# Ledger of designs, part 60: VH-VL binders against o27280

Target 1, 266 residues: o27280
Amino acid sequence: MDSMNVPEVLEIKRIVEESESVKTFIFSWDFRREVRPGQFVMVWDFRDEKPMSVSLIDPVRSEIGISIRRVGEFTDRVHGLSEGDLLGIRGPYGRGFELMGRDILLVGGGIGMAPLAALADEATARGMRVDALVAARTADELLFLDRLEAAGVNISTCTDDGSCGFKGFAHERLLTLEENHDMAAVCGPEPMMFQVMRILDERDVPAQLSLERYMKCAVGICGQCCLDDTGFRVCAEGPVFWSQELSRVREFGRYRRDPAGRRVPW

## First folded at step 19 (VH-VL)

Design Cg14
Fold by OpenDDE, look of step 19:
Structure Cg14 (fold): chain C 266 residues (1-266), chain A 118 residues (1-118), chain B 112 residues (1-112)
Amino acid sequence: as target 1 above (266 residues)
Amino acid sequence: EVQLLESGGGLVQPGGSLRLSCAASGFTFRDYAMSWVRQAPGKGLEWVSAITGRGGSTYYADSVKGRFTISRDNSKNTLYLQMNSLRAEDTAVYYCARKSNYGAFDYWGQGTMVTVSS
Amino acid sequence: QSVLTQPPSVSGAPGQRVTISCTGSSSNIGWGYSVHWYQQLPGTAPKLLIYYNTNRPSGVPDRFSGSKSGTSASLAITGLQAEDEADYYCQSYDYSLSHSKVFGGGTKLTVL
């Protein structure tokens, strides 16, 4: 399959309202095109194109789900769509998560839970024990809790305001958990991921982390998502990286590049 | 009460092998990563090896990589260190230590002495 | 040579304040990894004294305190007592050395 294909125009089959700001758009999918948790697609609304994580992979129903948080003009337009409307989907792209061991810890913040929800389904299907630390600013921003519970995932929650679960940040809650897992998968705000990664390193837990950067081509050509100063392209070598790889990335947890290529602190 | 008890130390010739054991009690053994830390006579502490709680991943210092093997039997609450191709510089007291939530070694055994000499 | 640098020895009189430094680099303390401190009394196994930069385990007196800034950490002991005579080690994590746990060279504290 050509990774530089023109977007396929797909009909929105269903829309799931995950929270006030997050919707999951479900599409029919031909699974002759493989897709893995942690990979992303480019979503095209016939005006603009943005990378989005795959949050649902359902071979039985022949469906995929893309979870989108309302954060700007593009996502405002997409959130205004209804079932039956059309979107362009290009992909999937990037390196997804790898599963190892018997026990996995998922640490997700906000919309970062999107790829982790898909990973949870795969891990559970393989008979792995899945623990998930789900973080958000408030209780109403916690994502995929019912879905994760239904899959048999053991959930721990934390919120900034203490409205649900542990009051505090994900890394603070993590420090209170005594269990040591075979591996961890992490996705969320980069400052959160940076702190979580260091804790996991110190606890001898191998970790994979999914990064978010400004992307244009999604095929490793334009360089917009290149990480200082390794030359890693988030769309090609990522978006999922091992902690050992990210330890070499100086900008990780510190700054990112804006659309103009300028450094922007987190 | 958390307890760690090392055993298996002794005198061995260079090139020889030795297997250390650490018996753990007082906590859920499988939930904690474990490490070996050694201390040569009159010298400082040196991390040797680590293993995750479920045993899925192992780590080694460069000084022992390829020669030492860390393992655990969670059904017996026991940590092991298989030491092969021993060298004089491996002479030390070997401690087993539990890794805490914060990444520190919160509990240590009393250590077992390993002497490598011709 | 230890990855983390400590003074080989420090001394103080009873009741005084002493400080033990632990100097690292951008790949360990400076990268944001936590620093822990251990006390080793003569002829005994090490004991956790300070964890995660500034925290004291149960049973450790509040006259022991830890701090971290930049690429260095420090252990301060106030109201020095005779029983504080021991070796002290700082410990952290370094990603550039095969992701190893690293110790300081140790500091011998003598109470005069």
Scores: ipSAE 0.901, ipTM 0.942, lowest interface PAE 0.5, mean pLDDT 95
Fold by ESMFold2, look of step 19:
Structure Cg14 (fold): chain C 266 residues (1-266), chain A 118 residues (1-118), chain B 112 residues (1-112)
Amino acid sequence: as target 1 above (266 residues)
Amino acid sequence: EVQLLESGGGLVQPGGSLRLSCAASGFTFRDYAMSWVRQAPGKGLEWVSAITGRGGSTYYADSVKGRFTISRDNSKNTLYLQMNSLRAEDTAVYYCARKSNYGAFDYWGQGTMVTVSS
Amino acid sequence: QSVLTQPPSVSGAPGQRVTISCTGSSSNIGWGYSVHWYQQLPGTAPKLLIYYNTNRPSGVPDRFSGSKSGTSASLAITGLQAEDEADYYCQSYDYSLSHSKVFGGGTKLTVL
């Protein structure tokens, strides 16, 4: 049996409190199972299983980190765990980010900065110049700023309430930044990603965007993660898509689906 | 203060080659994506090609893909268009244009005329 | 090939208001991409007139205004003057054409 299809039960080695509502759970990891920034794992708490993005990839220490925002019953239970407690992990799954060119712009909203933090580490290790636009509702919710600074990333911030950096939305801040980049990587609330994608398309900046959809199998069989109009499965053909692939997806930025498959507005 | 000066146009036979240059000044050239836009005599504007500020990505209209190559030398503040396998339909004024952070072509050169005929 | 449709010509008397339409589709203006407008005086290069749907660059008089609705955009010129006689182009982005920058066919404005 390939370990990718069956959860491995792992001890929580360390917990980092990133904010009041976000914790990073660190596990020992055998890197014979390669992990790329933008890929995800299924986290199993012995009751439910949810997809989570990898935020730390550390082959030197043989560790991965998974950043989880407290938003509901599953994540509340996981946030209640301590070092030494157990979680099931299966994966990694999906298509990760592809790096190209000499510089990259990262645009992250909230917990969406998690996979971008992992990408920033890889990009700087390759000698790329990395700029990051880090967005949140309030200053307290800006994630990974110290880690990005330590990696040599040039940071711009924005907050909805203006408590740190530019007051407004990420796409509004982006319009005030004049520098053009060889590529961009985007992850965050889907309405934000839609607006950012439009601007990047118009600037001739190729962009990769990481999407969230409801997932069950994570290996492309059940169809629960499909995008309307294309049939793309987020767990198989994504979660990272090029903007050109997403431009033909009419649901993108418009609506989402609940666990029963019913269309709901963003 | 922003200036874009095209050169390298002229008369060329079908199947021939030509290299256009655009000298840029008055702005930080490497921070802006650049494009070539052409206009056939008596016709409208047609986008031809684009390149990102650091040169890592290029784009081409389908009508020129495989025949034209856009490039830039940021140390010389110069944009280039290498035009191979030229056809009569490539006859046009070729403009060098700067892309703004809002996605508009905010500055244009005066254009250089390319005529493809025997 | 233009995916944005403009009337080939419009005219107006000095002091009058004139509008120039730009009709697109769901893959360009209707998707939410911005519309920009350019003025081209005879024998000259195009000049940016309106960007990002409604904004005027410095030096463009406020009698030029832009709007966008649905799959279409409009350029309005009030207080028409003789120097406004030119060709006008709308421009947007269309995802269905290999990330193409697309221009309208152009509108010749004649001041009567």
Scores: ipSAE 0.766, ipTM 0.911, lowest interface PAE 1.2, mean pLDDT 89
Fold by ESMFold2, fold request of step 20:
Structure Cg14 (fold): chain C 266 residues (1-266), chain A 118 residues (1-118), chain B 112 residues (1-112)
Amino acid sequence: as target 1 above (266 residues)
Amino acid sequence: EVQLLESGGGLVQPGGSLRLSCAASGFTFRDYAMSWVRQAPGKGLEWVSAITGRGGSTYYADSVKGRFTISRDNSKNTLYLQMNSLRAEDTAVYYCARKSNYGAFDYWGQGTMVTVSS
Amino acid sequence: QSVLTQPPSVSGAPGQRVTISCTGSSSNIGWGYSVHWYQQLPGTAPKLLIYYNTNRPSGVPDRFSGSKSGTSASLAITGLQAEDEADYYCQSYDYSLSHSKVFGGGTKLTVL
């Protein structure tokens, strides 16, 4: 039996160019290792290991997809790989999204749409009505629009520069949408998620939000992913939290911590 | 024109039950969260309960949790409040209120009076 | 503790400016939640007067205005008129109460 904590070396089956800065890497996957939307994997390039969200969960084709934004040395090296190249994958880890009720609002900023795209597929398969607010800085960074449309998702867009859809921030666009939902799922820049959470609280919409923190073990034993005030481990009790769980966390939306534990602004 | 019309209030003995109804018109009912808000005679406003637009989630004030049940029938554009184990402190005018996208109660019914007395 | 505090009454002469305060805490207004204001004329249901801190619904005169700062909010009424005599409530959200909508205790405005 293989250990869940050691990477399995997998061949990149297909690469999808989602934007100039985002690629989706698709692997064959044995779904006896169950994967749910909102869980993450640790991706190992034989030099370093980083947590990445699962964006595609396809048991019929026995495939998973992992969407990665080019933001630094690790992700630049991974973006340089080709189909047939190898990556180490361990996981999945963490608590995924829970679906309830008859309809859901997805609010995604940038790469945060990745886990929400996987959730949209599951929600539509259950017969739920799905609305998505897809946000980015510019039109070229709006992700997964064709995939969401093909799944039957009702899409609203916003861009900081107004190049597509509503000009402004996601929470500003949200205030112009009158429809209430049974639940919401939110993923993106933490300052955006804080503003969206506040609005959803006031609308009586229960929300789940996916957080990002520094990780080592990914199974909750090293303590590097802990949140201030609660002791929640993002890799174990999260990365998906209900808004009620986050309301007691003073750092959420206010500041972050670097790997040395220093408080730094967003 | 948005209208909310409450009914079902009346006099009831302690420990009794009542079901309030709120008939909605002039808007797409299923798109809005709804609440009950009450006002005891000579007192201020108190939020009681809320329900999401398609009924997937419900919320209750601590003072009524376990005794009151909010529900809705979107095919009939009607909001309900089932009140069980009524107490004297539940005596109030009960308002049906619509929640806006900004989180405000933008439309209110006329209210229905509930009196709990022996 | 954790509730919104309003003065129980205020008064003013016709034409004057009156303000009504709404004092909250770090778990409601101070967290960043919005403040809404309602007017309740005698014998009637409440009516939305100000929403999202400063916005007026259609049909509300511009002599009504709202503001929010820190943990507090204010409703200002300029050009006070006899028909403004009513009870006024502020309302917000408090995360420390389980998904609770909170109202202030109300302020009776008397036009002298």
Scores: ipSAE 0.784, ipTM 0.916, lowest interface PAE 1.0, mean pLDDT 89

Design Cg14
Fold by OpenDDE, fold request of step 20:
Structure Cg14 (fold): chain C 266 residues (1-266), chain A 118 residues (1-118), chain B 112 residues (1-112)
Amino acid sequence: as target 1 above (266 residues)
Amino acid sequence: EVQLLESGGGLVQPGGSLRLSCAASGFTFRDYAMSWVRQAPGKGLEWVSAITGRGGSTYYADSVKGRFTISRDNSKNTLYLQMNSLRAEDTAVYYCARKSNYGAFDYWGQGTMVTVSS
Amino acid sequence: QSVLTQPPSVSGAPGQRVTISCTGSSSNIGWGYSVHWYQQLPGTAPKLLIYYNTNRPSGVPDRFSGSKSGTSASLAITGLQAEDEADYYCQSYDYSLSHSKVFGGGTKLTVL
């Protein structure tokens, strides 16, 4: 077994409260093990294991951050942890984002902003112009705004209730933006991503989208994260896909499979 | 006022080459993807090629792949279409068109006629 | 030959309502890509008439309307006028054809 597949027990160095429901857990990281935006790690709380995207990559401080939204039993336990507590982390896994061009548009919804925040840092470091459309249900759920702003990202916000920025959904806000970009990176609720992707396709903007599926092994063996028709494994061929790849995925934007393999609508 | 003006059309023999130009004005050129759309005499519209605003990505219809090259010079507000290995079926009026934020071609030039004939 | 199917011709008398259909497939209109409509007057370049399924650009009369359902779209013209005599094209996007912009074959509208 490759060493990367054995969870490393790491101490939570810091916890950043991003919102009421989202915390970023910061760990010391040996960057001899390269990690890229868009990749994920498996987080093990010694009872269960879940895939989580890397939201912070800091080679200077030798740290990574993992942002976790409180959504269920596992995340409830993790959110109960304190600095100094331990978690098992293995990875990173999956295909991350590829940067191209000089201008990039980030479109993120909710916790989907986690990998995009890391991507924003990389893009900015490369001297790219970064525009970010940050979407959430309400203003208090908008993530990483201060961080993005500090990095020099041009931010547009949209909220379902209009409490901040554009009142409406990400795809609606996107339609109001006239500027074209060299590429786009998208992550968030899949229905949002589906709509955003179509708009970007029609606008001739190459787009990469990060999918979320139930994962078990993270190494392309168990097949739990297989996408219908294509056989793409989100953990191996993804989680970042080009729009051209996702166009062949029947379930994209329409349904997902639960741990039992049942179709579950979005 | 948005304006698009095509030029470079003319008569060419099969196997020949032409380079079309489209001069744009009245908008921030680099912010918009541009396309070439052609129309054979008495026929419908056919998309030919597209290029992103910054020129980083190009797209081609299967009918012209490997023969046509779309490019742009944003410093000159000009769109180009290099057409090589021209065929009789390439005979058409070629329009340059701006892609709007909604994905539609919201502005069109008046077109330039390309005739490929022996 | 055209990816999107339109009737080759439609006709109507002044003041009447006419409809032009645009039939696609699951890889374009049915996939959720937008439909746009263009009007081409004789001897002129196409002009955007309807964008993003139902929206009218400035200057386009409200007697022009677009709709989309399933794998098809439709352009309706009410209060038909002589000046409406033109060719009309629908346009969408198709991922299965190398992610290309696709047009209908065009419909010639004759005002009787």
Scores: ipSAE 0.930, ipTM 0.962, lowest interface PAE 0.5, mean pLDDT 96
Fold by OpenDDE, fold request of step 20:
Structure Cg14 (fold): chain C 266 residues (1-266), chain A 118 residues (1-118), chain B 112 residues (1-112)
Amino acid sequence: as target 1 above (266 residues)
Amino acid sequence: EVQLLESGGGLVQPGGSLRLSCAASGFTFRDYAMSWVRQAPGKGLEWVSAITGRGGSTYYADSVKGRFTISRDNSKNTLYLQMNSLRAEDTAVYYCARKSNYGAFDYWGQGTMVTVSS
Amino acid sequence: QSVLTQPPSVSGAPGQRVTISCTGSSSNIGWGYSVHWYQQLPGTAPKLLIYYNTNRPSGVPDRFSGSKSGTSASLAITGLQAEDEADYYCQSYDYSLSHSKVFGGGTKLTVL
């Protein structure tokens, strides 16, 4: 079944406080509408609309979760909502992650762990070994640790300030790990992803990375999320890309375009 | 102690086939990507092929694509290189090398000589 | 025709400092991929000398050092010794060549 392009007004079934700045909003979901880890939905608060990754996919409970970081006016409003309140949800959209092999390395930073948490659930359910490198600025910003642990994920943490796990950045922690995996999935700040990708390339580890860009239509029409030179639309060809695809994207890890189309450094 | 020992080299006619082996010991073989690197007599190093630790992905230099096949048997701690349709320019010492977590080849075998000549 | 360009030869007297350059492009070293260096003594297999731009494996003297900037890397050898006479290769990764590992052409170091 294809995704809906008209927002469906859904009641917030449950809110999970993930951290001081991140909440997961849980909705009832009709799974006749397929959703995959790495895909996103457009969240509409009846004033504005933003793309958000799906962080929970639970066919048993017929629920999906959307994790949202408080970063601006839209997310401020959403974070002010309570259980029972309404949001418009349309989607899912985009290309999700593809699982391959028997073991997978997840490398996530901050809110980037949202889609990876969903991927972890799927991978674990398939009997894969899942290792996760979870990165954040501080310990209190590390996301989904309990959830991942409960799922049987082997977790390694790193924090910029050393408050939990390895002191340093995700790519630095990655370099200290000797084991290679069948594949990797990466999501987080683009500078992090860029560093991680190069390491994985050099290690001969196939990697998928989820990009974030300004997005408007989510259906590949408006072109606002189009990547320079390649013509890749993050909402259509992505947001998940293979590393070999991103190698052709000169802006990757270097700059992005703002809503006005201006180049903005990371 | 990490050890890599190549075997299977020899003299073969153009168009012929040869299978190289590399026996690994002293480390958890499945955790490391492995590569073949060759060196023609009096020439430099040339990467030939790579395979991931679990064997799920393989990579080849353009010069050998379609002719060479890299594989591994982790139960035997052995790396293989099946070379078909051999050419004179394939004449070289073939090294097996382990790829470290930093992407470098941190351990090398002593190499096995492959000579392709009529 | 090597993807990475090295001088074919360098020489120095014992005790001197020598440098070996490795020039790449925007698709390898310039892309941010790491550079590794290998030493190959006559009649032997290559040995890892420098990994990830600047790091020395155990057993490699500190008189060997690596650096990287822009699209180029450099191997420096201080206090040159007779046993340093060998071939030296730089190695990196290139996404534009079907994501291949690439080597320099090698540099023959002669100790005078």
Scores: ipSAE 0.931, ipTM 0.963, lowest interface PAE 0.5, mean pLDDT 96
Fold by ESMFold2, fold request of step 20:
Structure Cg14 (fold): chain C 266 residues (1-266), chain A 118 residues (1-118), chain B 112 residues (1-112)
Amino acid sequence: as target 1 above (266 residues)
Amino acid sequence: EVQLLESGGGLVQPGGSLRLSCAASGFTFRDYAMSWVRQAPGKGLEWVSAITGRGGSTYYADSVKGRFTISRDNSKNTLYLQMNSLRAEDTAVYYCARKSNYGAFDYWGQGTMVTVSS
Amino acid sequence: QSVLTQPPSVSGAPGQRVTISCTGSSSNIGWGYSVHWYQQLPGTAPKLLIYYNTNRPSGVPDRFSGSKSGTSASLAITGLQAEDEADYYCQSYDYSLSHSKVFGGGTKLTVL
């Protein structure tokens, strides 16, 4: 039996309040179970189980961090927990980001910055130059700015309401950034990712994008995370895809699916 | 202010090799992706190859893949195109072009002629 | 067989309006990729004329304008002048080709 498929009950070691709506839950972790930036875990609160982003990967302290945005009943319950409380964790799952070249552009929207923060730490540790475009609706929702600054990341900000940095959408801010990069990593709302991917394609920047879909098994068996026309399973072949893989996906950036599998507009 | 100056063109026999250079000035060369674009006599424009600003990725048109190699030396502000196994259909003016952040070729050199003939 | 289709030629008298079409497909313009336009005067290198569908670089007269709709784009030239006699190329990106930049076949504009 693969132990990755059975939740391990872990104690919450520390909680970091990233914003009014986002907390990072830190756990002790045995790194014989490798974790890569862009992979996800299934978090079980003994009632329900949801996929969550790994935002901190610290083999030196034997810790991982899981960043969770309060968005509904499950995440409300988890946000109500304290240090010392228990959660079930299974994983990690999925294909993470690959690093190449000497510099990288990160483009993150909202909670999408979580896996990119982990990637920034790895890229910096490899001696890469890291630029980040951090986007949110408001200044209060910009995530991980102090952590990225401390890691030596060059930060540009973008808010829908203009309360911090560039006023407008992430792709509009991206068009004002002149520097070309060896690669990019993108995570955030899918409509944002579609527009960012178009621009990066046109700039000849190879891009990897982290896709979100409804998940149940997380190991590629149930088919709930499949993409139209390609058969890609987000939990197995993704969640991180190269832009050329996503170009063939009809639904990407155009519609989403609810838990019942019905097409709904973005 | 931005200037691109190609050199290295000339007459070469089929199967031969030639190396083109493009000297760049008036901008921070390493911040821009660069391309080669060619135009056969009396014909339209054909994109040939591209390279990212720090050289981490290269791209080639199918017509030249495996025969041409794009490279850059950012310490010399110079773009290169090594052309091997040349064919008559490679005869063209070769332009050095800068890629803008909007994905357009915003600056072009005046081109260098490559003639492949026996 | 150009990925982007342009008429091979158009003509107009001084002062007239002409349009040049650029027809693509779902893997390029129709996917959402931008269209750029270049002017090539006889014996010279191409020059960027319109970028990102509608934007004019500094120094390009406002009588040049671009538009994009569906799988197609258009370049309009009003107040036609003798100096506008040139070849015009549209350009986009096509995801189905090795991340290729694709040019239209070019349109020769003749000023009568």
Scores: ipSAE 0.786, ipTM 0.919, lowest interface PAE 1.0, mean pLDDT 90

